# Ledger of designs, part 5: VH-VL binders against q0atu2

Target 1, 119 residues: q0atu2
Amino acid sequence: MLDKKARIRTSREYRNVFEKGKRLSGRFLIIYYVENALDNNRFGFITNKKIGMAVIRNRIKRQLRAIVREYQGQVKNKHDIVLVARAGIGKSSFEGMEKDYIAIMKKAGLFARNANKID
Short names: E, the ipSAE of ESMFold2; O, the ipSAE of OpenDDE; V2, 0.75 times the mean of E and O plus 0.25 times the DockQ between their complexes.

## First folded at step 1 (VH-VL)

Design c8 (framework fv_recibokibart)
Fold by ESMFold2-Fast, scan of step 1:
Structure c8 (fold): chain C 119 residues (1-119), chain A 119 residues (1-119), chain B 108 residues (1-108)
Amino acid sequence: as target 1 above (119 residues)
Amino acid sequence: QVQLVQSGAEVKKPGASVKVSCKASGYTFTSYYMHWAKQAPGQGLEWIGEIDPSDSYTNYNQKFQGRVTMTRDTSISTAYMELSRLRSDDTAVYYCARGWYGDYYFDYWGQGTLVTVSS
Amino acid sequence: QIVLTQSPGTLSLSPGERATLSCRASQSVSSDYLHWYQQKPGQAPRLWIYDASSRATGIPDRFSGSGSGTDFTLTISRLEPEDFATYYCQQYDSSPYTFGQGTKLEIK
C-alpha cells in the first residue's frame, strides 16, 4: 500500500542512501537516511537471509511496510530512508518492531510531529 | 574512489593452507558484504562465500564448506579468506568482490590473487 | 543449485556486426538478480549489466540486456574493437550464487 512514488526500487537509489546517508541502529532495525531533492519521502526495505526462510522474510517485510505506512504522515518530508532488518527481528512481535521504528525515527530527528500526540 | 587490493601470489604444497587478504578503501567497510570467487586456469567463475563485515556473519558454498574460513579486521578494513587442505585443483585466481544487500551484484572486484598448489 | 548455460561458447564476429549472447537458467531466475560481467585476459571481471537490463556506470548504450524467467540475452548492437572479451552471466536469486561458463567474443 505505499505509493509507487514512496518506494525506493532501483539498486542505484539504494546505493545513494547507503553511500551518502547517515546510519542509526535500533534493537531490530537499522536505518540509513539522506535528504532527497524530491517533493516526497521514499522508503526501502531489506530483509536478508540472516533473518530466516523466505516465508519469515516476506512476513517481516510486509509488517515493516505496514508500520511505515501508518506513520508516514509524521516523517519529515524530502528524505530517502532504507530500513534494514537485523537478524533478531524474526523473534520480535509486531508491537516490538513498531516501537523500535518510532524510537529510531525520533532519535534520527525524522519525525516532524510527536508520535504520541493524541487525537 | 572504491578500491579492493588483494595480497600477492602464493605457491603452496598439497595439504597446506593459504590465507588471502583483501583491503578495502573508499567506502564504509561494514556497510557492504565481501564475497570471494574462484577462477581456475582457463575456466569460469565459482562463488565461494560471503561475509558481513559488520558482525562476521558468513555463508559458504557447500562445495567449500569445512575447508574455507572467512574473517575480517574492521580496524584496517581488510577481509580474509583461508582455504585449508589444499589440492592441485585449488590452483586458481581468487577474487574478492563487494556486494550490496538490496541488489546482490558484485560492483567492485579486487585484482585477484593467484594461488598455485604444487609439490 | 541453479545452473546457467551460456551460448555460444565462442562467438567470432567482425567490428560493426551485432552480437547476441544467450544465458539460460535451469530454473526461473528473477530479473532483479540476473547480472552480466565483462572480463578481459589478465583482468578482474567488471560489472556490465545488472538487474537483467540496467547498464552499469560508463557502459555504452550499444549494450542492452533483456529477458526473464529462464532466458536472458545480452545484445551489442554494433561491435567496437574494445568489446571483444569474455562475458559471464550470474544469478543472485538462490544460494549458492552461480555464474555461466562464459561466452568468448573474438575477432573473426
Scores: ipSAE 0.007, ipTM 0.597, lowest interface PAE 9.4, mean pLDDT 86

Design c9 (framework fv_recibokibart)
Fold by ESMFold2-Fast, scan of step 1:
Structure c9 (fold): chain C 119 residues (1-119), chain A 122 residues (1-122), chain B 108 residues (1-108)
Amino acid sequence: as target 1 above (119 residues)
Amino acid sequence: QVQLVQSGAEVKKPGASVKVSCKASGYTFTSYYMHWAKQAPGQGLEWIGEIDPSDSYTNYNQKFQGRVTMTRDTSISTAYMELSRLRSDDTAVYYCARDYYGSGSYYEFDYWGQGTLVTVSS
Amino acid sequence: QIVLTQSPGTLSLSPGERATLSCRASQSVSSDYLHWYQQKPGQAPRLWIYDASSRATGIPDRFSGSGSGTDFTLTISRLEPEDFATYYCQQYDSSPYTFGQGTKLEIK
């Protein structure tokens, strides 16, 4: 489970990331990201109805939170990051989502070079 | 059954203020932003601003900044929009509209009030 | 401020014809935040297409939305009498949230 203090929780906070943030698209994920004034990172997740029914959206959201939690130590501090699931994510595997997440975070310059070598 | 019911038509003098209400029912009032939009006679829609009923966060269109105030009363699930220093070009139908918020959600105006006609008569 | 320009301003067609309504943004808009509303005289707007291409509940299959970036389109494949109304596009990507000026679809 991702700690609740590391989660973007209000519509206001989501809007701030969308309005002021940079955007980067992956195969299954889009990220919006901006530096925050806090001492920690916060993550938000958007899984809209185009992905599928609530059961599928909830599964995707749980899996994305698990991926983010696993790699949170590799993310550069003081960022608000929103992950938006693309429609095709419903057909992806956990491994596919994880691979896409690592790729887009590295491309955005938000990840340490050794993120895929964590022991 | 989601419903937004607005207050009745108003006729005001230039320089007066008007306060329009929007009573929500059929859903958790604090879980959705409320937006307000203006439609002058024969014209299109113009966004005025938004309020988060959970904490009274507001964001106004710069065009209305300084003249508009949005508030809410959670005990009666009602949102308010007050427009001050009324001019003849404020004559319009004003709409409230619900906007879903939260993680994993859409941000569109899925339900609208019936509209409130405000006439500024000189 | 993102300006949405709809064209044509008025579209005069007959039932049975195809309608194509354009919405162009002055800046790139995420498709997830581009929506279309239908409004009939004396009525409130109604959500019609959300996220550029998804039909709202109860909206007939003859309506389709498409587009990305700065160019968005609402298409009605075969007009029915009840489709004659004003259609507005709206962006929710950047504050202030803006609407297009509307395309009035009227009977020829």
Scores: ipSAE 0.005, ipTM 0.529, lowest interface PAE 12.6, mean pLDDT 84

Design d1 (framework fv_dusigitumab)
Fold by ESMFold2-Fast, scan of step 1:
Structure d1 (fold): chain C 119 residues (1-119), chain A 124 residues (1-124), chain B 111 residues (1-111)
Amino acid sequence: as target 1 above (119 residues)
Amino acid sequence: QVQLVQSGAEVKKPGASVKVSCKASGYTFTSYDINWVRQATGQGLEWMGWMNPNSGNTGYAQKFQGRVTMTRNTSISTAYMELSSLRSEDTAVYYCARDLYDFWSGYSDAFDIWGQGTTVTVSS
Amino acid sequence: QSVLTQPPSVSAAPGQKVTISCSGSSSNIGNNYVSWYQQLPGTAPKLLIYDNNKRPSGIPDRFSGSKSGTSATLGITGLQTGDEADYYCGTWDSSLSAGYVFGGGTKLTVL
C-alpha cells in the first residue's frame, strides 16, 4: 500500500499525465509518465472493465500497488506515473506483472542504478 | 475563513494582455488546485484551466491554448491567470475557484470556494 | 454550444418541487462525479451538490442530486423565492483533449 502523498488523487492530475506525459507499452501494462515539481513521486492506477469482474480488477490494482511500493526507492524522483492495466493482465501471475513493470520502467529510463537488485 | 480574493476590474484594448490575481487565505494554498472560469454577460460558465500550486503544473481548455498562462507565487499564496491577444469576445467576469478535495484526499470534480470575480472589458 | 445539456428555464410556485436535468456522454457524466452550482444575480457561483448526491455543510436537504448513466438531476423541494437563480451542472471530461465542462445553465423562476 502506498502512502497517500505518493498517489495521484485528482482527476486533473491524471489528466495532466495523459496529456503531457510520455507513453510506453509492455505486455500487461501501459505507463504514462511526466516530471512534476514536487518533492516525491506519485502513482496512479487504472484497471478497466475489459480486465474482468470487479473482484479481479481490485486484486490487480492491489497487486500493482504492492509492486510499485516494493520498487519505489529505485524510481527517479519527481515523476507522476500512471499505470494502466491491459486486458490480458487478469491471467498473469504476480511475478509476471512485476517483471513487466521492471522492464517498462527500465525502458523509460525511470529506474536508478542497480534496479534489478532491489526487493 | 477560507477565502479567494481577486484583483479589481480591468479595461483593455484589443490585442493587449490582462493578468488577474487570486489571493488565497485560511487554508494551505499549495494543497488545492486552482481553476479559472469565465462568464460573458448573460452567458454561461466556461472553464479555462487549472493550476496545481505545489507543482506548477497546468491544464488549459483547448479554446485558450496558446493565449492563457496560469502561474502562482507560493510566498504570497496568490494564483495568476494571464490572457493575451485580447478580443471583444473576451469581455467577461473571470473567477478563480478552489478544488473541493486536496490532492491527498481523493478525486474531486467540484469547486467549493470561489473568488468574487474580476470584470475584464475589452473595448477600443 | 455547451457539452452538457440543461433546459434553459424552469418555473414553479413557492412550496412546489422542480427537477433540473443535465445530459452528457460516457466521457463526462458517465465516467466522473457530477456537481451542481447555484448563481444568484450578481454573485459568484456557490457549490450546492458534489460527488453526484452530497451536500456541503450549510446546504439544506431541500436540494438533492442524482446520477443515472450519462444524465444527472438536481431536485429542489419546498421552493422559496430565494431559490430564484441560475443553476449549472458540471463535471470533469475524461477525453484526451477536454477538461472540466459546465452545462448551459437553467434559469429557475419562482412565480
Scores: ipSAE 0.007, ipTM 0.579, lowest interface PAE 14.4, mean pLDDT 84

Design d10 (framework fv_dusigitumab; at its last look DockQ between E and O 0.51; V2 from the best seeds 0.00; counts 0 for: pae E 8.6 > 2)
Fold by OpenDDE, look of step 2:
Structure d10 (fold): chain C 119 residues (1-119), chain A 120 residues (1-120), chain B 111 residues (1-111)
Amino acid sequence: as target 1 above (119 residues)
Amino acid sequence: QVQLVQSGAEVKKPGASVKVSCKASGYTFTSYDINWVRQATGQGLEWMGWMNPNSGNTGYAQKFQGRVTMTRNTSISTAYMELSSLRSEDTAVYYCARDSFYGDYAFDIWGQGTTVTVSS
Amino acid sequence: QSVLTQPPSVSAAPGQKVTISCSGSSSNIGSDYVSWYQQLPGTAPKLLIYDNDKRPSGIPDRFSGSKSGTSATLGITGLQTGDEADYYCGTWDDSLSAYYVFGGGTKLTVL
């Protein structure tokens, strides 16, 4: 599990990302990202009810947290990043989700230059 | 200030349709789902459905499927709820409400409500 | 009639504590986060509690929420006359599809 300090938790924090951040869409994920004034990154996860029942949403959320955790150390610091699951994600494999995450994060330029396990 | 402003009161005959508008301001309209909730006089809240302003996708309560249509005009940050084949039991105050997008979603911003009266 | 069951009314004197229960099933409260809404007379509902026990900004800590199993509870301490309102619990239900469901509402009277 991500550290508490690495999580977006408040409505104000989420609103700030949505209002001031940039938006990029992948196949299964949409990310909103904005620079923060901290020394660490914070991640938020949104699994909309549109992606399926609670058991599916919870599964997807767990999978996304796992993905983010795995690559957390390779992401450029000082960013608030919200991951929004798209409707098709429920039918995606974990590998597919991971691939999409990597692709969209690369497109956003959020991976550090020394990042490995990205390609 | 973040707010939702709804259209004015409506009086309709049975069998007619009503279209209520909900204009958003103070935030990015396309980033938050809009829900519609109604409340008959002296009664509780009843959820009608959700609409995603970005994609236009919707999800309606089974009770209203085939009779309700939720749309939006992104250029003016306005959501619409149209209810057809009106009947007396549709008399209620209709609210639009924004998803909070934190946790498992709650409605953090509400419109002021639109009174719809259906009478012969 | 409502999917979530609330007591129709509760009452207490100023300064006291009240609790409002909300009972559901495994397909709703048992599976999703519960929210609470306050509706003052003649006004639109206001979000009071989200994610079972979290308060939006501006909501005083006199208001609290909890969930256990298929039931949720709203707590109000230091009751004030201005707290007189209708209170609704709500959550998402997965019985057939993802629908939002409200409780029947509880009228809180401050004696």
Scores: ipSAE 0.053, ipTM 0.758, lowest interface PAE 3.4, mean pLDDT 90
Fold by ESMFold2-Fast, scan of step 1:
Structure d10 (fold): chain C 119 residues (1-119), chain A 120 residues (1-120), chain B 111 residues (1-111)
Amino acid sequence: as target 1 above (119 residues)
Amino acid sequence: QVQLVQSGAEVKKPGASVKVSCKASGYTFTSYDINWVRQATGQGLEWMGWMNPNSGNTGYAQKFQGRVTMTRNTSISTAYMELSSLRSEDTAVYYCARDSFYGDYAFDIWGQGTTVTVSS
Amino acid sequence: QSVLTQPPSVSAAPGQKVTISCSGSSSNIGSDYVSWYQQLPGTAPKLLIYDNDKRPSGIPDRFSGSKSGTSATLGITGLQTGDEADYYCGTWDDSLSAYYVFGGGTKLTVL
């Protein structure tokens, strides 16, 4: 579970990320991201209507929160990040969503550089 | 400049097919779904469907199922909408429109429209 | 017939205020964000309002939106002759094969 201070909660905060942030697309995910002044990361989640019925959108949102929580320690500090789930994600596996998240975060340069890289 | 530019007017006979193009520029084409919306003369807007230019996935309005095909060519940032078995009732202006920057709840960039006239 | 109901026309004088309603059901307006589009004669639609009440950059604050239950409203204050256009509400309908629906449109005449 992401705690209260790690969540983007207000329309104004979402608008700030959209207006000032960068946008990057993966296969199932779009991220919007901007550096913040809070010394911690905050995440927002949006599930597009094209995904399907509310039960599917709610499942996707829960799974994305779990993925974000699992990799929270690898994300460069001081960022507001909004994840938008695209149509088609409802047919993906949890593993597929996780792989897309890792790929897009790496492409954005948002994962902290790993000092323990193996040759 | 973010824009969508559509192909020119078409005149078709009943039973024919028409394929309208929509060329994107000024943004990453594969990052935004393209919607197609039509408008008959003096009538309102009618949503036809969406196409994801990254995956090629589509969703069509039930009224157009079996008659419409939405595709893209990512190398030239162009979306296509093909409507077959044309009837006089298909005479309309056809628009392409991009999902908004904020998500799929709105369409923020629209093509200029392509007039399709179906007459004998 | 449109799933979302708008009045076919509305008219007012320059400087006045006008409101345009959009009525739906629990499967559309009741469950999703509403957008509003302006269509000047002979042109493509232009996004005026998204997420019920938000304005894109460049849209003056004379235009406002609101939503309550299964209905949405577009408000225009300080009417100008250049506001003469057709106005459409739009939203997603909550089905397994989700589809977008537009209102029937309202013709605004500025007298």
Scores: ipSAE 0.147, ipTM 0.754, lowest interface PAE 4.9, mean pLDDT 87
Fold by ESMFold2, look of step 2:
Structure d10 (fold): chain C 119 residues (1-119), chain A 120 residues (1-120), chain B 111 residues (1-111)
Amino acid sequence: as target 1 above (119 residues)
Amino acid sequence: QVQLVQSGAEVKKPGASVKVSCKASGYTFTSYDINWVRQATGQGLEWMGWMNPNSGNTGYAQKFQGRVTMTRNTSISTAYMELSSLRSEDTAVYYCARDSFYGDYAFDIWGQGTTVTVSS
Amino acid sequence: QSVLTQPPSVSAAPGQKVTISCSGSSSNIGSDYVSWYQQLPGTAPKLLIYDNDKRPSGIPDRFSGSKSGTSATLGITGLQTGDEADYYCGTWDDSLSAYYVFGGGTKLTVL
């Protein structure tokens, strides 16, 4: 559902966020975020093998993408943001993931009405 | 310069334990998993497990479950692997390796290796 | 016997091309991304290819990777003497205990 311009796509882009970005942990998620040189936000998702079997990881990734898509219009522009699923995320509901995302993004100061999203 | 530097060679008797250290530099230690891989002389690579330096969580290969402990000290950017109840078959070079990409499972930075010899 | 099967050895002359195969199953290569590692004699492995076909910075484009079904392939063109090494494929296996596996390794000799 996320537009192609709003996706972190390459290993180098992910590495930049991990190496230069800030990190903030929630109950089910960790976010890494850094200002980018674009006029838009980009999102990346990590649902690694350590969470469990492939079907579980794919479900979680799909759910996280849906959550990010729902709130993308509220995110301050010019950030690369990577969501990393914590090991316990498989026990959360969609609503639990959603509330965790909202809480983390508020703690990071990334929600603002004045931020623009580049389509 | 991104690097992993391991502790020196060890010689042990069967039944003993060994603890290998792996010091990271040039990157944010807590942002990348550390994996441990061993290689007996003339043999292939054998994955032992992973450790997340941020949480301390681990996952071990079944073969080593109950004998291996992977830990870290984040204040000095150092990972540790301890293998107990050593046997002669544990004689190998032990590597630490960084998983460069969450979910990629690609080991992009490797330590120089630590030779552990187990003999009577 | 490795879960991922590689030929034990391959050889070719300088300047030539070689292909190294890695055969797995639906629970590993068929379900996940493949990495390739180069190990020069007496040294630690080095990441050569990740995500099936991507090269880390500093790896020349004469190294290439691909995946089809449950098999992966490393290609090396313009062979150089410095390419003599052991080459390993690696990936996750999605069986009940979920673990990382390496292929048995392929010794490349440049004659």
Scores: ipSAE 0.007, ipTM 0.645, lowest interface PAE 8.6, mean pLDDT 86
ESMFold2 (binder alone), look of step 2: mean pLDDT 92; pTM 0.949

Design d2 (framework fv_dusigitumab)
Fold by ESMFold2-Fast, scan of step 1:
Structure d2 (fold): chain C 119 residues (1-119), chain A 122 residues (1-122), chain B 111 residues (1-111)
Amino acid sequence: as target 1 above (119 residues)
Amino acid sequence: QVQLVQSGAEVKKPGASVKVSCKASGYTFTSYDINWVRQATGQGLEWMGWMNPNSGNTGYAQKFQGRVTMTRNTSISTAYMELSSLRSEDTAVYYCARGDYDILTGYYFDYWGQGTTVTVSS
Amino acid sequence: QSVLTQPPSVSAAPGQKVTISCSGSSSNIGNNYVSWYQQLPGTAPKLLIYDNNKRPSGIPDRFSGSKSGTSATLGITGLQTGDEADYYCGTWDSSLSAGYVFGGGTKLTVL
């Protein structure tokens, strides 16, 4: 579960990320992301009706929060990031969502990279 | 009723700055963004930027970055747009417009000010 | 130059129908909802369509919108002389530094 301070909660805050942010699409996820003026990262989660019934959408949101929390320490500081679940995510495994998240975050340049690890 | 009322026409010399105001009424000022859009004579609409009146945060179009400043005064429900280092090509009608964005529906401008004509002449 | 492409002008007779196209890319129309604005001579623009195909209160159903891929279309049926105006499409563009973009505008003349 993410701390309250690490969550995007209001429609206005979500709008700011969509309006200012860059967009990147993965297989199951779309992220919108922008630098913020805070000293911490904040995350938002969107699961629309095309994914399925409320029970399924709530389960997906909870799984995505768990993934985000696990990798929170690897995300570059001072970003607001919104994860939007695509319709196909309901058929994905937890591992599949996790791998998609990592791939998108690396492609966006939001994960710290150790340049000396490159051969 | 929702209204956006803008300040009157301005005539400026090249190199000067202009500050246009937009007074909102009929809704909670801090609940919607104010956007600025200009239209040069005989030309199309050109978006300049948005301002969130609750936070004061702004986002400017690349073309205006460094020359435009968007602010507000929440106590009088008024938004401001200041454009500096004016050139003849800045001669235009400047509009404020309310950004009505639902996270799932997208961004659009549902109410517009009447426009402020800014003429830059030597 | 505008990021979204519209024809510069269209014309038709009263009672006829017209369509106005708006072409963009995956970073704007392809990823975001489209709005349409009507600007009567000497007036501020007015919201005509939002969320691709929805009408604000007070807009008659002879105005319609649609979107397919990276293009959007405004349809006007039962054309009236009072429809003579400039029409602009607009949407968010994610490829820029997060900005709203308008089409170049289409002048509608009712012959």
Scores: ipSAE 0.007, ipTM 0.579, lowest interface PAE 11.2, mean pLDDT 84

Design d3 (framework fv_dusigitumab)
Fold by ESMFold2-Fast, scan of step 1:
Structure d3 (fold): chain C 119 residues (1-119), chain A 122 residues (1-122), chain B 111 residues (1-111)
Amino acid sequence: as target 1 above (119 residues)
Amino acid sequence: QVQLVQSGAEVKKPGASVKVSCKASGYTFTSYDINWVRQATGQGLEWMGWMNPNSGNTGYAQKFQGRVTMTRNTSISTAYMELSSLRSEDTAVYYCAREEYYYDSSGYLDYWGQGTTVTVSS
Amino acid sequence: QSVLTQPPSVSAAPGQKVTISCSGSSSNIGNNYVSWYQQLPGTAPKLLIYDNNKRPSGIPDRFSGSKSGTSATLGITGLQTGDEADYYCGTWDSSLSAGYVFGGGTKLTVL
């Protein structure tokens, strides 16, 4: 569960990220991201009907939140980031989604070089 | 101020293709999916598919798979729907419509083009 | 081929109230938000209600929507001659994997 302050909650806030943000596509995810004027990062998650049934969409959304939470400390501060699940994500494993997330965040320049916390 | 303006009426022979355009203005074109919906004379609304103008990704109703192609040109904020192998049953008014969805992931068609009449006759 | 069931027609006098039903299943109305569209003769459809019960700017409050289980209802009070139109419910159908579906439409005649 992400802190409430770390979540994008309103349609207005999502629209701002979509309209003014940069876009980067991964295999299963698209991210839209823009710098904010806050002291923290905020994340939004979109899993539309094009992915499949509600139970699948809700599972994907929960797994994406878990991934974002796990790697939250690697993300550069002061960004609003929206993750949009692509139609193909339903065929992905949890590990596949995690690897895609890390790859696109690194490519966007939003992750530290060593995103995986290893000894 | 949001507007979707479609191309003019078309008359086609069976077996031909038709390409309808939908020019968007008054909003950020790449931020909203475009859906295509048709309506035969005296009939109800029939959904054909969606197109994401940022990615170019599409999803088509099974009935139209293999015959429909939905594309866009982001430099002129225009969406296109091409339907091939036309039959008399394809005679209809074709609409483009913008899909609003954000926080709740639910989509609805908030602005519609004026429609393009396509007549297929021999 | 309509997936959602609406009555084909409804009629009432000016000033009266009508309700238009829309019946579906758990995969569409039961799991998703319902929208209503008004189509005046010779025009494109116009969004009338979204997210089950919300009105876009410019739609008067005499139009209302509700949803219960796998059914949705459009209510129109204080009927006016300008309300004579076709009304369509619409929603996503999760079982069709990304298919948007419409009701068959209801022709409202104001007598």
Scores: ipSAE 0.007, ipTM 0.593, lowest interface PAE 10.7, mean pLDDT 85

Design d4 (framework fv_dusigitumab)
Fold by ESMFold2-Fast, scan of step 1:
Structure d4 (fold): chain C 119 residues (1-119), chain A 120 residues (1-120), chain B 111 residues (1-111)
Amino acid sequence: as target 1 above (119 residues)
Amino acid sequence: QVQLVQSGAEVKKPGASVKVSCKASGYTFTSYDINWVRQATGQGLEWMGWMNPNSGNTGYAQKFQGRVTMTRNTSISTAYMELSSLRSEDTAVYYCARGGYEDYWYFDLWGQGTTVTVSS
Amino acid sequence: QSVLTQPPSVSAAPGQKVTISCSGSSSNIGNNYVSWYQQLPGTAPKLLIYDNNKRPSGIPDRFSGSKSGTSATLGITGLQTGDEADYYCGTWDSSLSAGYVFGGGTKLTVL
């Protein structure tokens, strides 16, 4: 799990990332990202109804949080990053989501190639 | 046409530095990593490192750490690889290669190669 | 030496089939996707297989890939003289300073 301070919590914070941030699309994920003025990175997660029912959306959110947490140490400091799941993500494996996350983060220049899993 | 075009052959003396260029065209230069791979005469492929054109960040193979520098100029969609303190063992063909779409774990587009000869 | 082990050479006649092996460890092939590259004499390498078993557009289905445990295999059926080349496997290695590693290469001769 991500700590509270590493999560984007409020609608105002999400709007800031969407309005000021850059957008990059992957196979299963879209990210919106912007530098922040804090001491740490913050992550947000969006799974809309086109993905499926609440049980599927909640599973995807949990898996994405697990992936983000595993690679948290590889993300460049002081960014707010929102992950938006695309409709096709519900058919992806965990490994497929992980691979897409790594690829898109590297493409955005937010991720070191040396992705060592923590814990 | 999607392509990577490299600079021409170089002949250098031991101790010198060489800087090879790789010009991208036909795609968004900042969307894909550029990797550098070399091949000594009659030998296999050896990965040297990656450079992210969007951020400028790099990662180098341990063997080349301290001798290699990978940079880019986004205004002309060109990547550079500079290798210093050259030895005869650095005589090789040097390739730039693009990280794949969706995945940087493979190289789907390669430059034609630049021959670098290090001799006294 | 190469981190991934390939046989140095393999040969067969036109129309036959060959397999080229690539052996690694858990830190590379065991945990990561494998790619294969074809290098014709005097040319740059060309991506032949990615993600263990996928072909880029334009690569005929005579070429196939597979992975089991810490080993990968490239299969070529219906051999043609134009297949004579060096073949390299490649993957990410997490045990080093996070780098890409290639096999030592296999020279395919079509007799």
Scores: ipSAE 0.006, ipTM 0.562, lowest interface PAE 13.8, mean pLDDT 84

